VHH binders against q9y6x5. Designs and how they scored, part 278

Target 1, 379 residues: q9y6x5
Amino acid sequence: LPPKLLLVSFDGFRADYLKNYEFPHLQNFIKEGVLVEHVKNVFITKTFPNHYSIVTGLYEESHGIVANSMYDAVTKKHFSDSNDKDPFWWNEAVPIWVTNQLQENRSSAAAMWPGTDVPIHDTISSYFMNYNSSVSFEERLNNITMWLNNSNPPVTFATLYWEEPDASGHKYGPEDKENMSRVLKKIDDLIGDLVQRLKMLGLWENLNVIITSDHGMTQCSQDRLINLDSCIDHSYYTLIDLSPVAAILPKINRTEVYNKLKNCSPHMNVYLKEDIPNRFYYQHNDRIQPIILVADEGWTIVLNESSQKLGDHGYDNSLPSMHPFLAAHGPAFHKGYKHSTINIVDIYPMMCHILGLKPHPNNGTFGHTKCLLVDQWCI
Below, E stands for the ipSAE of ESMFold2; O stands for the ipSAE of OpenDDE; V2 stands for 0.75 times the mean of E and O plus 0.25 times the DockQ between their complexes.

## First folded at step 13 (VHH)

Design yf22 (framework vhh_8dlx_2; at its last look DockQ between E and O 0.11; V2 from the best seeds 0.00; counts 0 for: pae E 17.1 > 2, placed apart)
Fold by OpenDDE, look of step 13:
Structure yf22 (fold): chain B 379 residues (1-379), chain A 121 residues (1-121)
Amino acid sequence: as target 1 above (379 residues)
Amino acid sequence: EVQLVESGGGVVQPGRSLRLSCAASGFTVSSNWMGWVRQAPGKGLEWIGDIYSGGSTFYNPSLKSLVTISRDDSTNTLYLQMNSLRAEDTAIYYCATGKDYYETSRYFDHWGKGTLVTVSS
């Protein structure tokens, strides 16, 4: 039988939650599998970009999903969470579920993973759920496991997405121990449900399962605000994305806009597109705007009419608060092995290896995950 | 201030059609994720369907054949067309909006007060 892989994402699960809270089910999962304690995600550390990086192995500048909100100056198109269905935005890369179907004539399944309800390169997942936040985890899990168990051609790759603890992190802030403990308990219970369901169906021993996340969460405060209106008139630019990385489209001379913003706050770095640090791999895409503003950790870029969150993400991808974790279980993985860190783009070549797929060109390094795999040498 | 006001509810006979309206103010309907949900007596909330800013619609599979969601940008109004109504469709119907469903948990962040639909012979 061909190997099978289920990729699960709990949005906004900060890596150090594992150290600060109890996860009986997840810990049991880890005990019987592997753990990567920290996953360095891609810049910017937002949901759409990082989820697409996981399944493409590409930096954001390469796969073209460079933010949750984007603007293309040539086509005048806009991208947002409420407007993400145009293949135009996704077609700059080939996600693994497409590769899985095209290379091996297999089926893929998806429960609300970003991009899975869009035809990419004229290919859509054989089975998928349209995104709906109101659909329960149970229903998503039931569909995914049904497809994994009963499909022809067989589903060999599946994705499952859940919105927590990200939403709660935004609402309560990651430092709210009372509320976050409740939220994280629920997540652990969901993991328990997942494992139980797989065992009940006889999938547990043969299915490779990866549980990961796209980013972490940092604490924000009303005391750490950067008001752009204090620095530049609203008429001088169009805001494509706001916080903590603002994308600025000047309506006047770019240099003038830059000069008005460059000293706006000591807690914000202002970059011309060509001056964006190389380490971000966030430059070589037309969808990146002429000027970007990057707030320091825990600082929020606001306009006069902005609402405030107690937690946020999107900051420098080198910050530990932005890092998620990766746990895995199944025939492909060792048992009881812990690894310190990988890059999020490294997940793609690993998944390709597990599934027997030829990876598209990517930015991942297979060597970084070899120690997780039973059929590889740990170097 | 974001406001949503549902209208069009009432008592209808089984088999009839009904169109509900949701008048929005304080934001642009066409720029937001909009949806309809309902709550029957003694039951939890049930998702009916959504419409994206781009115009794409998604429906509860159990209701898909019976409902259509649309919007009028000129009047900033969301609609729910319901056909072949049944007794079990009796509920309070809510329109809702969310700017970012990735940051708003499982629920819309703004709701109307709802409009009651009663299907009875």
Scores: ipSAE 0.007, ipTM 0.281, lowest interface PAE 10.8, mean pLDDT 92
Fold by ESMFold2, look of step 13:
Structure yf22 (fold): chain B 379 residues (1-379), chain A 121 residues (1-121)
Amino acid sequence: as target 1 above (379 residues)
Amino acid sequence: EVQLVESGGGVVQPGRSLRLSCAASGFTVSSNWMGWVRQAPGKGLEWIGDIYSGGSTFYNPSLKSLVTISRDDSTNTLYLQMNSLRAEDTAIYYCATGKDYYETSRYFDHWGKGTLVTVSS
């Protein structure tokens, strides 16, 4: 029986939702498997970067997906969530589904995970769905389970992505208990459906399943806006990304642009690229712009004087509000074990171990996750 | 070419109801994330609510009991039903669409011209 792994992401699932809301299906999943209560993600705490960090084990500066909006000064190319299909952006790393399906007698399947509909290193996931947010969770799950059961060579690595609770977290803010309770109940029902489908298809006992997320969510407010137009003329820079981490490409002397911005707001840190804190591991890539602006938790950088956001993410990765969780179940994992913290980059070497893959060079530490695994001595 | 045209604004008495329409062209309303935003005189933009491509609706908590968003696929039209209107609901109401993608709920990128609603005696 080849080792099999399903990696599932529910976007924007803040770790403390587990304590503050009821999840009967997810808690049952956890009771028979493992829980990591907090996963420290990578800076910037955005969707594309963190999903790629999970599957490459690399910090953003090393895998090259450094934000949801990017500019490459050498090639003059632009990246956005509507312009993400150019392999150029993804080719600075090798994601696990590529490594997996290039092994003999293995294939990979994907339902909507960022990058899986892109031919990275001339290799696209063996089975995949083109991204379309209108496709239901049930249809995504149906395709994944069909591929896990019926493919030759067998699918040994599969991934499934869902847009909630991120979309609702942006819309309502994480402090809206009524609306978030309804949203999170729906997500728990989807987890129940996932487990039930795997059991009905005979996959449950021999498939390793990881349920995790890329980041959390923090509350925003119209009273917490930072207006860049009040501090600097648009003609002095090109704006590559806006909030909560703005990416500034100066059109005039860099020091002059920095000086105009450094006292713009007490709720925003302004960094020259060489001065970005080392703990961010966010400096050594040409796609990181010469000046970045990092808003404090819950603050929004705007050009006009309004924002529609009630919740957001992308902030400092030391903030508990930015941290997701990880739960896992399957033959590789202990049952009933709880672990406090890992780094999001640690997930990749753990997955490689489970699948019997040689990991590419990465920033993860296998030792951080070995207590989750039955074949490892935990001490 | 994406176009959004709001209609149904006008003068209405406090306590009454009003339904706004947004005719869409260049895309299908049922396949896109769409919403309503308003701007009162001298105020900033206020998010009212939106609808996902799958039909789920979400609302600004302060307006939730007063508004309903719906759509009609056969006419490619988005609607905003507003009930129990108050003077503070006087605003220009905009229909908007954005990307229904990994992280598109942060902003709308196509807007209509707006329709004025005036709530007064």
Scores: ipSAE 0.000, ipTM 0.162, lowest interface PAE 17.1, mean pLDDT 89
ESMFold2 (binder alone), look of step 13: mean pLDDT 81; pTM 0.822

Design yf23 (framework vhh_8dlx_2; at its last look DockQ between E and O 0.59; V2 from the best seeds 0.00; counts 0 for: pae E 3.0 > 2)
Fold by OpenDDE, look of step 13:
Structure yf23 (fold): chain B 379 residues (1-379), chain A 119 residues (1-119)
Amino acid sequence: as target 1 above (379 residues)
Amino acid sequence: EVQLVESGGGVVQPGRSLRLSCAASGFTVSSNWMGWVRQAPGKGLEWIGDIYSGGSRFYNPSLKSLVTISRDDSTNTLYLQMNSLRAEDTAIYYCATGKDYYSLGFDYWGKGTLVTVSS
């Protein structure tokens, strides 16, 4: 049988949730499979960029989705969560579902994974759901499992996306143990439902399943705000993205704008585009604005508008609070194996290997995941 | 001991609605896969729908528009709401559960409750 792979993302699932809360279903999943305890995601640590990095193996500067909100100065186009359907934004890379679908006797399916409802390189997933946050996990799971079970050509790669615990993390903050316990229990229950559904359909033994996330969550507070209006007049720049990484498009001389912002707060680093630290791999793209502001962990950049978020993400990708986890189960994976850390871009070459796909040039390292795989020698 | 007791069956006119109950004991309904099946006279077992521990529900496509499965965790009871009943819906209705969270089939069954749809 051709190898099959289901990639599942629970948005904003911080890695250390596994240590601080109980997950009976997920732990059982892990016990019979593998766990990577920490996944170092890409900078910025936002939803669209990191989900695209998972399926391309590329840093944000390379795949072109550099934020949840973007602006292209040449075309004057805007990108946002409400305006993400233009292939212009996605075509700087080839995601794995496109690669998979272009193979003979294979098809791809997707339930609301970012970019899957857009024709990329003139190819759209054979089966997909238009993004709608109101659609239940049940309905998404039903469609994905139906496609995995009954499609011709067979679905060999599928994605499933769910918005929790990210939404709740934003609302309650990750340190709210009472509310987050409730939320995370629901997530574990959904994982249980997923596993049981796969078993009921006879898919479990032959399907490779990856459960992961795009980023973590850090605690925010009204006491940790950086107000840009205190440092610079709003008329001097256009804000493309706000917090915790602000993208600044100057309306006046860039140097003047920079000088007004560079000492705005001791809890914010201000970078000219050319001075962005190399470790971020966040420089070589025209969609990155001339100035970026990076708030320290737990600090929020605001204008005169008040933010009500008690949790947020997008911070330095070296912060543990920003890191998700990866768990996997299936014929391709060992049983009962735990690994400390990988890079999020490493997932792509691993998935390509599992599916027998030739990977496009990418920033991942296959060697980082070899120990997870039964057919590889672990050094 | 695992026990399932169906109730709510009886004679009903076409077009009417009926709610069946399944009282469970010996296990927690919310922690197990639960399902409804029926057997019409002279026919085999027909799957109606399932509810998983996490709350996800799946239905027979042929019956989806006419049935709803729910549960009450406080009373440890499973329900089957049936609407717009037809003569062909006459059957013995069974609630069932698997052995554990990951069972592939029904291991425990109630005795069933008879539903007769007749004018």
Scores: ipSAE 0.522, ipTM 0.819, lowest interface PAE 1.0, mean pLDDT 94
Fold by ESMFold2, look of step 13:
Structure yf23 (fold): chain B 379 residues (1-379), chain A 119 residues (1-119)
Amino acid sequence: as target 1 above (379 residues)
Amino acid sequence: EVQLVESGGGVVQPGRSLRLSCAASGFTVSSNWMGWVRQAPGKGLEWIGDIYSGGSRFYNPSLKSLVTISRDDSTNTLYLQMNSLRAEDTAIYYCATGKDYYSLGFDYWGKGTLVTVSS
C-alpha cells in the first residue's frame, strides 16, 4: 500500500502552551509518537508565509508569500487574506500536494490549508474545500477522512487547517490563563476526536499524522504602542502592511523616509531592504518593500492610539514566543521520542521522504529530522 | 463486562419521531466513541452516525437532516433521535462502541431494537 500522510495545523499554537496547560489527548498522541519541542519558523512569523514554508521547504523570499498583505510593483497587484486567490502570488513555488498528485495513482486532499483552493501551476488539490472559516472542525475532518477512505486514485497526502488557538490568542492574549485554558482544552478535545475518528474508520494503523502549527503568540498592551503618525506624514509613503512588521513603500526619496523613521522609537528596528539581517532570509524578492519596520516583542505599530489585539505574532523568528511545536505519529515515526528543535523548512523534505517524493530545491535539511524516523540512523 | 442495551423501538406511524436509548454498563459513554447502525430487512448494515469523547458528531450524509445523536453522562446512556420516519426506516437499530484506546472500529454491539414504520 502507498504511504499516506495527514498534515494538521492548529494556527498560532505556541510551543510552551504544552508546558503551561493540560493536553491529555495530545500527550497520548506524543507518547506513542514523536515531539519536536520547538520549531524555528521563518521571518516574518505570519500565517500565510509560514504555512507555505511548511509545504514548500522554502524561506519566504524564495516562495514569494512574504506577508499576509503584499504589493507587487511590477504587476500592481495586491494580496490580502480576503484577496488571496490569484495564482500569481503562489506560483513562485511548488507545494507538496501538487508534486504528490502528479505522481501516478496518487491524489491530494485539503481542508482549508492556505493555498489549497488556488490552482498553483494550473493544478489545484485533487479534493479540497473552498476556504470558509465558518465550517466546523468536524466537517473539515469528515471531508478529509471520506477522501482518505474512498478516493480513486487514492489520497496519499491530506491537509487539515484550524484557526485556533490563533484567533483566541489575538483576542485574549497568551497570558490570559482563564480564557486560553478553555480554548486549549477545546483544541485538545478536537485532537482526541481526530485520533478516535481515524481509529474508528480503520485509518490509524497505516496513516502518518503530523500535528503542528505555523507560529506562536506574544502578549500585547496599550502601553506598548509605536505611533507612526508621530514620526512621519502619511503623504511620504504607502503602507503595505502595518504590524508588527511594517512594509513601507516610499513616495519620496527613500533615504528621506528612512531618516524620518530611524529614530522614531527605541522599540522598533528600521531597515532598508539591503540592510535586513541575513539571518532573516528576507531580502531577495520584489514583494519585500524598500523599508521595513520591525517592532520589538509585544510592541504594536499603529497609525492611531489604540489596538484591538491583546496578542500578536509576526516578530523576529529567534523569539521563543514565535515558535510552534511539531508532534507526529504513524508507521514512519518512532514511539516516545522527543527532539529539541528543527527549522520549519525541514518539515518539507521529511514529508517528501515519508511519501517517496523527490523534493524540489528547498532550504530544509533532511538530516535535522531523521532522528524522528524509524528508517533512519540518528547521528 | 461491557453491555449495551437498546430500547425505545416498536411500531410507529410514518411522519412521526422516535427516540432510541442505549444503556451502557462496564464503561463510561463519554470515554471513547459510540455510534448507531441499522439493518433493514434483507439489507446490509447501514451506518447512522457517531459521537466522540470530545462531543464531535458525524452522520451518514443520507440521514444527516433526519437524525441526532446525544448522550447523558449522568445515566450513562446514548440516544438516537429520529424524525420524519418513513417505511424505509424500518430496521433493527444497534448501538455500538469502540470502548477503549486499543479499539479499531466497533468492538461491542447491543442486541438491537426493532423499529417498524407502518400505517
Scores: ipSAE 0.450, ipTM 0.798, lowest interface PAE 3.0, mean pLDDT 93
ESMFold2 (binder alone), look of step 13: mean pLDDT 83; pTM 0.836

Design yf24 (framework vhh_8dlx_2; at its last look DockQ between E and O 0.65; V2 from the best seeds 0.00; counts 0 for: pae E 3.0 > 2)
Fold by ESMFold2, look of step 13:
Structure yf24 (fold): chain B 379 residues (1-379), chain A 119 residues (1-119)
Amino acid sequence: as target 1 above (379 residues)
Amino acid sequence: EVQLVESGGGVVQPGRSLRLSCAASGFTVSSNWMGWVRQAPGKGLEWIGDIYSGGSRFYNPSLKSLVTISRDDSTNTLYLQMNSLRAEDTAIYYCATGKDYYSRYFDSWGKGTLVTVSS
């Protein structure tokens, strides 16, 4: 019988929240499984790109979801978090739920993981929920567990996505201990209920569960704004994405636009596409615009307006504030093991191994995750 | 040590609503798995729904649109709201709690409160 895997994301769960807040239920989950204390995610450290990197094992330049807002110059298509259903955007890679259900006698299920309500390579998750942020965690969990327990062919791979603590992290900022304690306690309660539900339904003993996130969160301030209108007239460019990584499509000579921006703020790096640092793996895709602006940690790029956000993400992926964690439990994983770090792209080949799937070409390194797995030699 | 006392039962007309209460003592409702179960005359036990220790609620699919479970930490009380009552909802309604998730069985029960749906 095929092994089963549930992949869970709590959006915007910064790695050091585990050390700075109380998580009795998550800590019990970790104690009986494994923890990766720091996951180095991909640049840019945004929701859509990093969720797709987890399930494809690819850098953003390779899977084509390069930001939460994109423009394709050849087709003239636009992508946003409210306009994300065109398969065109997703078809540069094959996510694990597609690979999984193309094997004999297997299904995939999804509760709102980015991309799972889109037919990718003419294949959509066998069971899925259309994205709707108003649907409770309980309903998402109920559907996932029903599908895991009652489907024929059996669901062997399932995903579950939840918007917190990201939404509250933007609203309050990660340094607001009172509000974030309340938010994170609710998250821990939901994790406790997740485990309880899996036990009640007879799934817990033979289901592998990964609880992870896409990125962290950094504190922002009205005192740390970069006013783009002070440096360049709107008429000289098309703005594809704004903050903290702005994507600039010049309407005039590219060098003129670059020169107007390069000295705009000491708190922002301005890159021509060919000059983007190699360590970002963020250059070789037509959806990456000719000029990008990368704000320093905690700085916000604005168009002559105030920001209402007190926390944000999308910054340089070397920043610890941008890094999530990964915890896992199940028959494939050791018990009571802690690992310092992996790359977020390493999660995909590990999941393929657990499921017995042949991974597509990817940027992950299976060796980085071997110590988490009971069937592998750790060294 | 653990006590559960249901109240709010009685005779109600079809189509009306009723709220049952369950006063708990010897433990805290806010951190425990609790639920509602009913038994119609001559029938077996029927699970209505439960609330998990973290506050998540799950319902019998046949009753989901008709019932709501809630709890109040300040009064240590569990509630069952029932709407659009029908004659087939006539039953003894039990409040219950349990610790062993693998057994899927409540360990402690109240004495129940009778609800009769009739003119």
Scores: ipSAE 0.417, ipTM 0.788, lowest interface PAE 3.0, mean pLDDT 92
Fold by OpenDDE, look of step 13:
Structure yf24 (fold): chain B 379 residues (1-379), chain A 119 residues (1-119)
Amino acid sequence: as target 1 above (379 residues)
Amino acid sequence: EVQLVESGGGVVQPGRSLRLSCAASGFTVSSNWMGWVRQAPGKGLEWIGDIYSGGSRFYNPSLKSLVTISRDDSTNTLYLQMNSLRAEDTAIYYCATGKDYYSRYFDSWGKGTLVTVSS
């Protein structure tokens, strides 16, 4: 039988949640599989960019999804969570489900993973759900498992996406132990249901399952605000993205805008596009605006009319609070093995290996995940 | 000792609704895989649906529109709501659970409750 892989994402699952809370089902999953304790995600640490990096192995500057909100100056198009269906935004890369479907006797399935309901390079997942946050995990799980079990050609790659604990992290803040404990228990319960369902269908022994996330969550506060209106007039720029990484499109001379912003706050770094630190790999794309503002951890960039969150993400990708985890189980993976860190882009070449796919050029390093795999030599 | 006691069965007219209860003892309903199965006269066992420990519910596609499974953690009780009952729904209805986490089979059963749908 061809190898099968299910990729599951719980949005905004911070890595250290595993240390601070109890996860009986997830721990059981890990015990019988592998754990990467920290996954260094890509900058900016937002949902759309990082999910696309997982399935392409590319930095944001390379796959072209550089934020949850984007603007293209040439076409004057906008990208947002409510406007993400234009292939224009996705076609700068080839995600793994497309690669998989181009193989003989294989199909892909997706339950609301970013980009899966869009034809990319004129290919859409054989089975997919249109994104709808109101659809229960149960329904998503039911569809995914049905497709994995009964499809022809067989589904060999599937994705499953869930919005928690990100939504709750934003609402309560990650430091709210009472509320987050409740939320994370629900997540563990859902993992239990996932495992139970797979076992019931006889899929568990032969299916490779990866459970991961796109980013973590940091605590925000009303006491840590950066108000741009105090530094620059709205008439001088267009805001493409706001916090914690603001994308600025100047309406006047770029240098003038920069000079007005560079000393706005000691808790915010202001970069001209060409001066963005190389370590971010966030420079070489036309969709990155001429000026970006990067708030320090836990600080929020606001305008006078902006809403306040108690938790947020999108910060420097070197911050531990931004890091998710990766757990995996299946024939391809060892049992009871823990690894300290990988880069999020390393997941792609690993998945390609598991599925027997030739990877597209990517920024991942297969060597970083070798110790997770039973068919590879570990150092 | 694991015990399951079904109740709520009886004679009902076609088109009516009926809610069955399953009182569990010896284990926590919310921590286990629970399900409903029925056996019509002269027929084999038919799976109706189940509820997982996390709350996810799955149904027989042929019955999905007519049944709802729920549970009450405070009373440790499983429920089966049936709507628009038909003569073909006449059967003994059983609640069941698996012995262990991630069990693949129901190994503990109630004695069942008879539901007769007749005009």
Scores: ipSAE 0.860, ipTM 0.942, lowest interface PAE 0.5, mean pLDDT 96
ESMFold2 (binder alone), look of step 13: mean pLDDT 83; pTM 0.836

